# VH-VL binders against Type II restriction enzyme TaqI (taqIR), part 12

Target 1, 262 residues: Type II restriction enzyme TaqI (taqIR), of Thermus aquaticus (p14386)
Amino acid sequence: ASTQAQKALETFERFLASLDLESYQQKYRPIKTVEQDLPRELNPLPDLYEHYWKALEDNPSFLGFEEFFDHWWEKRLRPLDEFIRKYFWGCSYAFVRLGLEARLYRTAVSIWTQFHFCYRWNASCELPLEAAPELDAQGIDALIHTSGSSTGIQIKKETYRSEAKSENRFLRKQRGTALIEIPYTLQTPEELEEKAKRARVNGETYRLWAKVAHHLDRLENGFVIFRESYVKSIELFLQKNAPTLSGLIRWDRVAQEALTAP
Below, E stands for the ipSAE of ESMFold2; O stands for the ipSAE of OpenDDE; V2 stands for 0.75 times the mean of E and O plus 0.25 times the DockQ between their complexes.

## First folded at step 1 (VH-VL)

Design r8 (framework fv_recaticimab)
Fold by ESMFold2-Fast, scan of step 1:
Structure r8 (fold): chain C 262 residues (1-262), chain A 120 residues (1-120), chain B 112 residues (1-112)
Amino acid sequence: as target 1 above (262 residues)
Amino acid sequence: QVQLVQSGAEVKKPGASVKVSCKASGYTFTGYYMHWVRQAPGQGLEWMGYINPNSGGTKYHQNFKDRVTMTRDTSISTAYMELSRLRSDDTAVYYCARGKYYYGSWFDYWGQGTTVTVSS
Amino acid sequence: DIVMSQSPSSLSASVGDRVTITCKSSQSVLYSSNNKNYLAWYQQKPGKSPKLLIYWASTRESGVPDRFSGSGSGTDFTLTISSLQPEDFATYYCQQYYSTPTFGQGTKLEIK
């Protein structure tokens, strides 16, 4: 782990800890977000990468959310005007702008959690990690390189869906490769254990999410982050198993097989 | 209904700074961008920049970037524009103007203007 | 920056006259994807702030008399006052908002 990677992680964690999550929740939770699919021109991921990931290279300086949203809006004026007029006829600009602000905030939170995994990995682990917006085209959040192979990484928020999902684009394009789901939850172990006790269905799933929660940490403001021990457990799992891994390694298998130690 | 009320006329010496205020009423202050536009005597209108009162985020025209600072106080619905290192060619009427939610905007309501005279 | 040029710089007219003011941009302010012209018109009386008349090249602001109309597309725009009233003697400005906002130099409308 490099000194630079450690400093980047520390700076990113100070940024995350500075977020007024309670104020953002009060502001955005009651706002119905715009659910219309964003066109490619309005994809915020390249801008999120520039401000929250590329900082690793030269200057780990992170924009606050409102500053980020203002910059994104300014860069996308014409596509935004077209999008709003096409899908939100008769709505005020203030209404639609606030709806997009709430939507981008929820997207940013998810992306910040994904970037935290990557910053933590670079600061703690030896296996090389590759993360960039270009990899999103393959349906993955990062690539981790082992001797002679690469494993796709997808950061996976708590889910209870039993529906079969279509084959991931990354797995279709890459022969003999594996995609591993990296689970996280915003609930505490205590909350999940209580849900498991009361559950008529999903009791076993609640217990697995409680196990995942035990391997996570929280900043002063409650933002959920990955522990050093979490990423080291994943690294060890990959070192032991990567030569034989193929296809989708689902979050529940990861929780059972990789996250076995505290 | 909507009203933007600016601070009074200022006379400054070259090299000084001036801070103009703009108090908004009759609408949700944080729902609209506040832009600043100036007009030199006998000249046209020149856009200087904006502030988003909700976030405090700003964008300045390149000509003013090194000398202008825009701020706001949401508790009193007031925006401020401070211009430093004044030159005689900064003599102008300075207007605040409400923008329709984004950077590239028309301006539907204007303050009454603040005359700033810079002379030795 | 997009440069806005107005003509004439001044004109004299009488009450009841039809008046036309022209505005030209150095590049198109028509956004082809939404077919909108990013162009506004303002009226300014001596010692007063500008007042919005028209936006989107032809949309009249609420409360603006119907004798004011805007037309044109791309680089060439016109503001028309169909029957001039005494209160219409003022300076008129066009403004583009396709990029960083810029204004024309103004057209002064004076009593003949």
Scores: ipSAE 0.000, ipTM 0.389, lowest interface PAE 18.8, mean pLDDT 83

Design r9 (framework fv_recaticimab)
Fold by ESMFold2-Fast, scan of step 1:
Order: sequence, then structure tokens, then C-alpha cells
Structure r9 (fold): chain C 262 residues (1-262), chain A 118 residues (1-118), chain B 112 residues (1-112)
Amino acid sequence: as target 1 above (262 residues)
Amino acid sequence: QVQLVQSGAEVKKPGASVKVSCKASGYTFTDYWMHWVRQAPGQGLEWMGYINPYSGDTKYHQNFKDRVTMTRDTSISTAYMELSRLRSDDTAVYYCARYDDYYGMDVWGQGTTVTVSS
Amino acid sequence: DIVMSQSPSSLSASVGDRVTITCKSSQSVLYSSNNKNYLAWYQQKPGKSPKLLIYWASTRESGVPDRFSGSGSGTDFTLTISSLQPEDFATYYCQQYYDYPTFGQGTKLEIK
């Protein structure tokens, strides 16, 4: 934990709290997702890291989402023109631009949640954390370094589906290493407990997500963030278990074994 | 590639017990609930219960609660359903099925025929 | 238990026919918080396991032909086969998973 990291966390949280989430939801929720895979040259991850993560190292300065989207668009005019011509021939420019704006907003929200975990970790924990866009190619969001080893982390939004987790690139390339899923949910404990009462099938899964929700906080505007106690619980779990951890440590094991009392 | 493979057919006497196995492959065994459904000859599908393979937690239909036990072994990705005090009307094909809130029961085992006769 | 009622119990049809099967639940299977109907349709051929056709009342499972469609909300649901093929002669089951799973009694599609 450092004073500089604490200031960076506070600055990032002020940025998150300043987001007009309700207006964004009104604007983007009814917009259909542009489902075409973005080509490599349109990948927004390097830009998101530049504007919201790398800024930590020098002097935090965070763009609002509209400014971010405009900068991304302006930097990529030629590959955007090619992408639109190839996949959206005959669609209006306004339709495609708004669709991409909605898509980038959804990506940005998930990445900001990942960055909050990292900022909170750096402000609260002793184990070094590494985050970079290149780690996405390995199938992880960050690396946490323990003595003599490292553990991949993947931030996991509430889901009831199986992912192809045994095929994760990081685990395939680095046999004997561990990948830990860090769960979060946008629902309140009360909402999830109500779902558990009504859905007798998977009720226990809803209750586990309710437990996860108890370890999360919300900013004034409703943006979900990780509590200091959450990351410290993960650090303690890794310090205790890292030498013996291998493979995928799934979110529900993390919720049951790593997260402590609310 | 995702599949559930069940144990072979069984013939039992009334009063005996039967234990059916269901081996999962091609997915993470602990990511889906495992349900058990039976079907008597010429009849419809009847839900018996489920197990959460991660926690081991079970839920049984009231009709089977006093006679059924569902277990799993995560080391070999296998679920088990044991039905005790068998009666002739327990003659049925017994299925395991993978469950998720999103997909319902999307993958089914091939079925295990259990015949109860004197 | 939520009781599922299917109609008809059996029907005879010819290849190329449009077939509809109805399913009613004793209480709503629409979960208002996520606006999803917890209703699935399965196909079972003689000697085979049931096969998932439709989940969320109207979402077609991967690999299921376009001629199969599901519709309805709350307590009233239908499965439609738009142009019956020889391989479609089977028994069809609706199933709710809003509460503990319960199945309809089945609809047997027979060659006319």
C-alpha cells in the first residue's frame, strides 16, 4: 500500500462517481449491440489502458466517456471506414456510430470495474500486481506476484453459464500456475436473496452471488466497487495457498473460501 | 464433445437398491447442476432431484426424498443416484442431465434402464 | 408443484404440415425481475434421450432447425413446427424451471 496508490484510487473513484450512469443507461440500453468482432486495429483495450490505467504512473487524468469515444474514433478513421463498409454497407452512419458507441461503453464499464480492483489492490495490499493490455492476449486481466510464483486473475461478472475455462490460454501456456476468478455483481444482496427465494432451482447459486454482493460497495451514482476488505481477503487467501494452487480457482470457490464475513 | 455417459442396465429384486453413475466430460463438471429424471415404460418424464457438483448440496422431489441419495466425485467428474427399497413401479429409464438457469437441461446422458422384477 | 398441461396428448400429421403443441402452467413462469419465461421444450425419439429444442420459451438451442419455434409468456406457451419432416415424428415435452422442474405429460406426433 502507498500514499501515491491511495491518491490514485481516490482520483479514479471520483472519476467513476462522476459518471452519469442513469443517462448512459437511458441512451445505450435500447441500442442493439454491434455483434461483429472488432479487428485488431479497432481494439479499444490499449486506449482504455492509456487513459484509465497508465495515467496512474505519472499524473491521473481521466477522460469522460464521450471524450474517450471521440478520441478513439478520431484516431481510427481509416480502419473504421473499412470496417463499416465491409460489415454495415447500407446502414446509416448515425446508426453504426451509435452502435459502436454503445458497444465501447459496455466494454469501458467492465474495464473500469477491472481497473478499480487493481487500484484498490495497489492501495491496500502488499503483493505486487501487474496489469497491461498484453495480458488480455493470455486470457487474464492481471498478474499478482507471490514469492517465487505468480497467479493470474480474471474479473468475473455474475453469470449462470459455464465458460470454456479449462481452455484458458494462460493455463495452457503456463502449466502448474493458477488462475483465480474475482467475482462481482451489479445486483444488491436483497435482489439476489429474493431471486433465491423464488427460484428453487439454482437458489444456492443466487445465495452465493448475494454473499459476493455483501463484499462490494457502491459509489453515490450506483457504480459497483471492491471493498478494501475484499482485496485483503484475496491477498490472505493467495499468501496462504499460492504455493499449492494450480489450475482454475472458480468464482464460487473464491466466494466460499477466500471472501470473509461481510 | 460435451457428453454425459451413464452406467449400464440393471435388473434388481424388489427391496434392493440401485446406484446409477453419470460421468461428465468436455466441460467443467462443477459449473453446472446435475439433475436426475426418470421415465417409466410408456410414461412421461418425472423429475427426481438435483445435486450441485461444486458444493454437494442436493434437492429431492418429495416422492423420492425418503429413498434417493445423490452424490458426486469431483476428482472423476462423476455424479451418482442411488434409489433404495426398490418397487416394481420403479422400473424405468433413469437419466442424468446437465442444468444451467440460462439453458435449462441442455445435455442428457444416454439413460440407464432399471428393471425391478421378482 | 407447478402443474404443466400439454395438448393434445397425441396428433397425427403428414410431412410438410404445420403443427402446433400447446402448454399451460398452473402459475406464471415469468420472472418479472429479469423478464424471462422459465419454460423449455424437449424432443424425444423412441429409445433415445430427450433433446433440448427451446429454452427461455422462445430461444432455439444451437443446432435445432429453424422450423422449430417457441412462443408465449406467463402461463400459455406453444411449440410450432412449420414444415414437418420425417425425423420430427417424436414425443414433445414442455418443462418449467421457474420452480423445481416439472414436465408436461407429452405430445406424441404420429404419421397420419
Scores: ipSAE 0.000, ipTM 0.394, lowest interface PAE 18.2, mean pLDDT 84

## First folded at step 2 (VH-VL; from i12 with heavy chain N52D, light chain T97D; framework fv_inotuzumab)

Design i12a (at its last look DockQ between E and O 0.01; V2 from the best seeds 0.00; counts 0 for: pae E 22.1 > 2, grease 19.6 > 18.9, placed apart)
Fold by ESMFold2, look of step 2:
Structure i12a (fold): chain C 262 residues (1-262), chain A 119 residues (1-119), chain B 112 residues (1-112)
Amino acid sequence: as target 1 above (262 residues)
Amino acid sequence: EVQLVQSGAEVKKPGASVKVSCKASGYTFTDYWIHWVRQAPGQGLEWIGGIDPSGGYTTYRRKFQGRVTMTADTSTSTVYMELSSLRSEDTAVYYCARVDYEFGYFDYWGQGTLVTVSS
Amino acid sequence: DVQVTQSPSSLSASVGDRVTITCRSSQSLLYSYGNTYLSWYLHKPGKAPQLLIYKVSNRFSGVPDRFSGSGSGTDFTLTISSLQPEDFATYYCLQGDHYPYTFGQGTKVEIK
């Protein structure tokens, strides 16, 4: 399973590296995206798991984004039309399709980043990890099993203002469980350290993000991924603390206790 | 094979209504919009509007608003276009056409229905 | 409404000639990095229109290689590289990016 997990990680990283991120950013950056909540029938997450979470396959192949979007769209012509008619009366179908495409691309990038953590975890760590769209519907990205307990995780992109998450659905359903925030940033350690020097307020927060960024890496095309040191640090944090963890463990505690310790 | 088959020619007097049918086959009827286009004698093509069979949503060109009604019957895979308060200027061949799944263009067309309005 | 103007309104040509028809839109059809829904149709008397080119330059299934489309922004072109006897017809462009969809007035291609 360890050899299979290593091969799955390498294949997924090869897929991520094959993405022409610059072209996608140029295509979608100027596009006003669809901001309305998507109804459940239009949720792309089951499709993203189907096509991109293939941890148990020996030689998985991964769809390019365009083919993925076409499949998602073609499966949902009726609910797409109802959604468009409800919120976008008078707009061209081409205009709305492009807006949804831009939105789904950004969702896909977020989910691919989340899956990289999970593929890296499987390749580098001993504690079992479970990921499924059913868990995602409960508000967690994966479940990590320790001796006698389980801990949920959420992969969170950086924010400049911390938001409380103490009322998560997963936490409400299971007393005595914990949910940890797994932070990541698209900024380099150098960029964050420079911002820390220039900051009048929040300099310590920028320094903490710089510590997080040291455990991240970039593929040749610029896609941000998790280093082995990241997942091993989280595993050690869980092995040390899981018996006493309860409730929401915010990103800054995770960063301070797991990602800044030598 | 995708096919759109329309009802036969009609002759009407000014002030009457006409209802033209367009029966689809060879594809999943509710997955595609059907639009209507007409051509008056000696004139070019003119877009009228369209309908989504799955939800019954319609879009009409402004000049036809209030005179045109499009409906769909999913049980027979048939779209209908009704044009009321007919005028001599409404004499034309009326076409139904399937809009591609990306929309914005017509990949398959019906054979056309001649509607003649004569006083 | 977006107006689309074709040029010429008619032309006479011989088998084997290269034919060029243009469409000009009253406003740009290019939304930055978006698709442009400019299409071309062939129409013969007594027949339904037939799609030739969609999204500016894509040949529809079964359309011969002698048909090609090009353009961007406001200016679009259909080219027939070597006219054949079956190509004598009226040609229409359609913009489908903005409601209402609007056709050009047509270009009649006649045998010399």
Scores: ipSAE 0.000, ipTM 0.369, lowest interface PAE 22.1, mean pLDDT 84
Fold by OpenDDE, look of step 2:
Structure i12a (fold): chain C 262 residues (1-262), chain A 119 residues (1-119), chain B 112 residues (1-112)
Amino acid sequence: as target 1 above (262 residues)
Amino acid sequence: EVQLVQSGAEVKKPGASVKVSCKASGYTFTDYWIHWVRQAPGQGLEWIGGIDPSGGYTTYRRKFQGRVTMTADTSTSTVYMELSSLRSEDTAVYYCARVDYEFGYFDYWGQGTLVTVSS
Amino acid sequence: DVQVTQSPSSLSASVGDRVTITCRSSQSLLYSYGNTYLSWYLHKPGKAPQLLIYKVSNRFSGVPDRFSGSGSGTDFTLTISSLQPEDFATYYCLQGDHYPYTFGQGTKVEIK
């Protein structure tokens, strides 16, 4: 593990720990006023990567969300004006701002989660990881390189959907590549185990998620992060299986084969 | 327990306005949006719009823009929907509903208010 | 606007039957870095609609286990594993991903 990567992880975790998640949830949870597709100029992903993906920096600093949003907003006054005129004619400036703030926060939280995975990976694993806004736009949170092949990863939040997922856009474009769903849950192992016991249906699914949850930690503020055991398990899985992987590797397979191993 | 209680049935003439109230209780009023949905006779559910009691921000379906006004009174935990220039097509049962914007669904509903527009 | 189409518009079933209702949206409801805001409601005449399923597959509090939801992207399904007498009603799906919110046209479940 690179000393630089470890420092980056620690710094990023400190940043995550500094977030007042409860206050943010209280503020933004009830706000869903801007659901329109954002124009390219208002896409926050490039900015999020710029400010929060600093894997190559020795002493990275990370902006608070408010500061990040303010910077994002101030740099985009013209596109914002156009956006407001187009979608929110007659609406107040404050209305749109608050809506975008809430939306960007939700986006940021998701991005921070995947960045944590990547930071943890760099700190703990040997296989090279690549992350970029362009990949993210394609639904790829990161690429992991293994013996001349690349495997895409996507953080997958807990879901109990029974249907087979449609082919990812990535898979349509990159024949022969694999995309791995990295399962993520906000529930504790204990909570999930209790649910499994009480569940008449899908008890096995809850148990599987409980196993996933054992590879996750919670910061003091409640932010869920990936343990070293998580990324190492995935690395081992890729080292063993990457040459044979193709298409979408669902979270349940990943959980079963990678995260349940002793 | 979360409850939404609406005002009583209304009978109006074409061109008139109607104002329906929705009183919320059992939760923090400003933490959730209130939306309005109607059902005309023999028709399905139709979304009208919503209001954020916190700040009074509103969003309306384009079809109703210019005719609908939603307001909120935080002191009484009551949301109002006013529909002007009433037409016979506006005859419907109007529902208010609480929206969890994290998931974009209506978890609690009012009992409904029948608005009849007839000459 | 996002169009939501339910199928069938109506169906006849008996108590104990398995009932499946589908909802299709005109565009994917998969929101980047967000949830899929597809929900299902039961509506009886003279009563307020009731939430059954939210976020595609989550049962709302108090909803019987016989109700389940599934799907992704543009295709969603509500399933009643064993129809009960109280389940005869009109069912609606709702997309809440984008304004304006739009309901399916409804599926009336009638007694055979």
Scores: ipSAE 0.000, ipTM 0.457, lowest interface PAE 15.7, mean pLDDT 88
ESMFold2 (binder alone), look of step 2: mean pLDDT 92; pTM 0.943

## First folded at step 4 (VH-VL; framework fv_remtolumab_arm2)

Design e3a (from e3 with heavy chain G50R D59N; at its last look DockQ between E and O 0.00; V2 from the best seeds 0.00; counts 0 for: pae E 7.7 > 2, placed apart)
Fold by ESMFold2, look of step 4:
Structure e3a (fold): chain C 262 residues (1-262), chain A 119 residues (1-119), chain B 107 residues (1-107)
Amino acid sequence: as target 1 above (262 residues)
Amino acid sequence: EVQLVQSGAEVKKPGSSVKVSCKASGGTFSSYAIGWVRQAPGQGLEWMGRIIPIFGTANYAQKFQGRVTITADESTTTAYMELSGLTSDDTAVYYCARHYDYYEGFDYWGQGTTVTVSS
Amino acid sequence: EIVLTQSPDFQSVTPKEKVTITCRASQSIGSSLHWYQQKPDQPPKLLIKYASQSFSGVPSRFSGSGSGTDFTLTINGLEAEDAGTYYCHQSSSLPLTFGPGTKVDIK
C-alpha cells in the first residue's frame, strides 16, 4: 500500500490506543438520559468525519473525544438551546450536556471502529474505498469500487440486529447493488471458544464468531481493530464474486465464505 | 502455561505409516495453529504443514502433499500428523509447535517424537 | 519457495565475547523473520520475533536486527548456557522455511 495510507493508519491506531476506555466506560455507561431523535442541526456525523476521517491528508492528527465534544457543542449553542427548551424544560444545561456527551461517545466508538476498517483497507488493499457522511446517512459505511461496479459495506457489531425483513434504503435506490455486512465482535477467540464448548445449542454460531474474531486484534487498551487478513480476505471475496453479488450479503455468509483461515 | 505433549517414539518399516499426537493444554486450542516440523539426525528444521482447529483446514508443504494428513480434535485438544509411505529418509524427530497463524513465529513446542524407519 | 542461508555454519566462541549470526533470504521478506535456539536433545525455543522483537523471558544479551533480505542475531556477551544451534525462520510466504542452522560452541 501507499506511504500516505500507512501513515494515516498508524496515526489513527495511535489515537485509538490513547483512549482511556476504562475511564470513559465508568463515566458514560450508566448515562442514558437523552434518547430523543436529534434534529439535523445536532447530527454529529459530519463532525466525526471532519475530525476522524482524514485519509487524504498528508499528516493527519485526531482530536481527543473531550475536545471533539467541546467543539461540537460550541458550534451549536443556538440549536442546543432550542433542543433543551423543547425536550428538557426545567433541566440544567449540565444535565443535558452530560447526557449528550455520553450519547456522542457511544456514537464515536462505533464510527471509530468503522473508520479503522477503512484506514486498514487503504493501507493493505488495491480496490478503492470511498467513505463520506452522505453515504453513512444512507446506511453505507463505505463503498468499495470494483471494475464496473461498486459494493457497499456496513460494519456490524455482534449484538446488532439488522432490519432484514425490510429492504435497505440504499439497495432499493440502486437496483443490482450489493451491501455486505462486515461483522466484528468485542469477544476474544478464547471467550468464544469457551462458549462454543459449553453450548448445548448454537455452538456453531459461536464457532463462526470465533472465525471472525481470528481476523480481529486488540490495541493495548483493548480497543478492537481489524487485522490485515480481514481486509485482504474481503478484497479477495469481492474480486471473485462482485459481478454476481446483489442485495444484502449477511454476516454469516461473509464469515463462512470470505473469512477463512489466513 | 501452554504445554504441548507428544506421543512416544515409534519404530516403523519402510512403506508403513506413522501417526503422531500432540496434546495441548494451558491455553486456547481452537484459535491457534498447530504446525509440524521435523528434524532428521544432524540436520535442520523442515516445516511439514499446519492446522488451525477452528477453521478445520490444513495446509501442507508441497514436498509432503499427498503423504501427510494433519487433523485436530477440539474435544481432546489434540492435533495429529500422519505420514504415509515411509522411507529411511523419514527418520527424524517430529515436533508439533504452536503459532497464531503462519505470520507468527512458533512460541511453544512439543518435546518431539522420534520416528525411526528401518527394516 | 524462499531459501534462507545462514553464516557461519559453525563457530567456537570464548565466553563473554560477542556472537554474530547472519541470515539471508532469497527475496525480500520485510521483517517476517524469527530466530530460534536449539540445545542438544531439546526442541527449539523462540528468541526473537519479527527480526528484532525479543520474546518473553529471553535474556537481554540476545538481539536481532535487519529487514528485507539481510538479518543478524547478536549475542552480546556469550554465556556457557548459550551453546547450541540457532535457526532463522521466515513467515513471509508458504511454505514456511528455516535456515540451515548455525552451531555455536564454547571454547
Scores: ipSAE 0.287, ipTM 0.683, lowest interface PAE 4.3, mean pLDDT 88
Fold by OpenDDE, look of step 5:
Structure e3a (fold): chain C 262 residues (1-262), chain A 119 residues (1-119), chain B 107 residues (1-107)
Amino acid sequence: as target 1 above (262 residues)
Amino acid sequence: EVQLVQSGAEVKKPGSSVKVSCKASGGTFSSYAIGWVRQAPGQGLEWMGRIIPIFGTANYAQKFQGRVTITADESTTTAYMELSGLTSDDTAVYYCARHYDYYEGFDYWGQGTTVTVSS
Amino acid sequence: EIVLTQSPDFQSVTPKEKVTITCRASQSIGSSLHWYQQKPDQPPKLLIKYASQSFSGVPSRFSGSGSGTDFTLTINGLEAEDAGTYYCHQSSSLPLTFGPGTKVDIK
């Protein structure tokens, strides 16, 4: 791992650790006022990459969320005005802003989680990783390059709901490529084991998630990050299996085959 | 109760600038737009511009473009109107007023600030 | 810009009489017309919003009607305290504009 990649990871983790997650949760959790799709001009992903994906910088700095949001807002006054007129006519400006803050925060947290995986990967793994807003637009969080092939990755949060997964755009465009789900959970191994014991059905699923949880760390503020063991396990899995992988590789297979070591 | 309190009367020389303040109280400042309307002696109402504090951007009437600057400080819930290059034609009572949305009327008004431009 | 005109310019009215003021817009503004009352040495006060909706605290004798380009403010039974200048205002598009005003005096 390059010294640069390690520094980037450390700096990014310090940033994540500085977040007051409790305050943000309290403020934004009840707010779901802006649920419609944002127009392209209001998509925060490019800005999130600009401010938080700095893998190539020697001394990266990361904005607080409030500052990030202010920058995002100030640069988009015109499209915001159009958006508000179209969807929120008659509402207070403060109401709409707060709604957008909440939505962008949720998006940011998801992206920060994704970026942590990528920063950790760059610091600990040898296989090259590519991250870009254009890849996200295709439904993948990053691309990992192996000898002769590229594998897409997508962070998958623990959901109990079998969401009818629409066919991933990435897989549609690139036939023969693989997309692997990277399982992510906020639950502790102990909590998951207890659930497994009490579960009437799907106890094994909880045990699999417990295995995943063993490869995750929790910062003091509660932010859950990826351990080095996580990305190294995935790298090993890819080195062994990448030439034979195609289509969607579900999280449970990844958990079973890659994250089996405690 | 919602109140808009403006700064005191001003006497200015031609060519100078004037800055009028408008302090809002009794409501959420960020929920409203602040407009500025002036009235020359014995004349009607003339819209100068408005600001949406939460956006931080202002719109101006073409007549005043380049000469008027409207700003807002959310921390103090105060809006400002600065008019430069003053002439005798700028002698008027200047009002700040608020409206809830783009299409709303002005529901509350300041008491007005008299600006007199004389040599 | 949208130009507003008012009629009449001036009206002297006996108390308890009906007063009608007309405002016309140079182009259609839907219902985005508002009426203000201004007394001497006072700021304007909002009377009617969106052509026909009475603002809070406004006496029932005041009413508004119209849409598109033609609007009317009606005072049913003028009171002495109703003396002042009445302005129509459009908020349909920028720049915001006002009518020239109608002065109402009490005989």
Scores: ipSAE 0.180, ipTM 0.646, lowest interface PAE 2.4, mean pLDDT 92
ESMFold2 (binder alone), look of step 4: mean pLDDT 91; pTM 0.934
OpenDDE, look of step 4: ipSAE 0.000; ipTM 0.459
ESMFold2, look of step 5: ipSAE 0.049; ipTM 0.610
ESMFold2 (binder alone), look of step 5: mean pLDDT 90; pTM 0.921

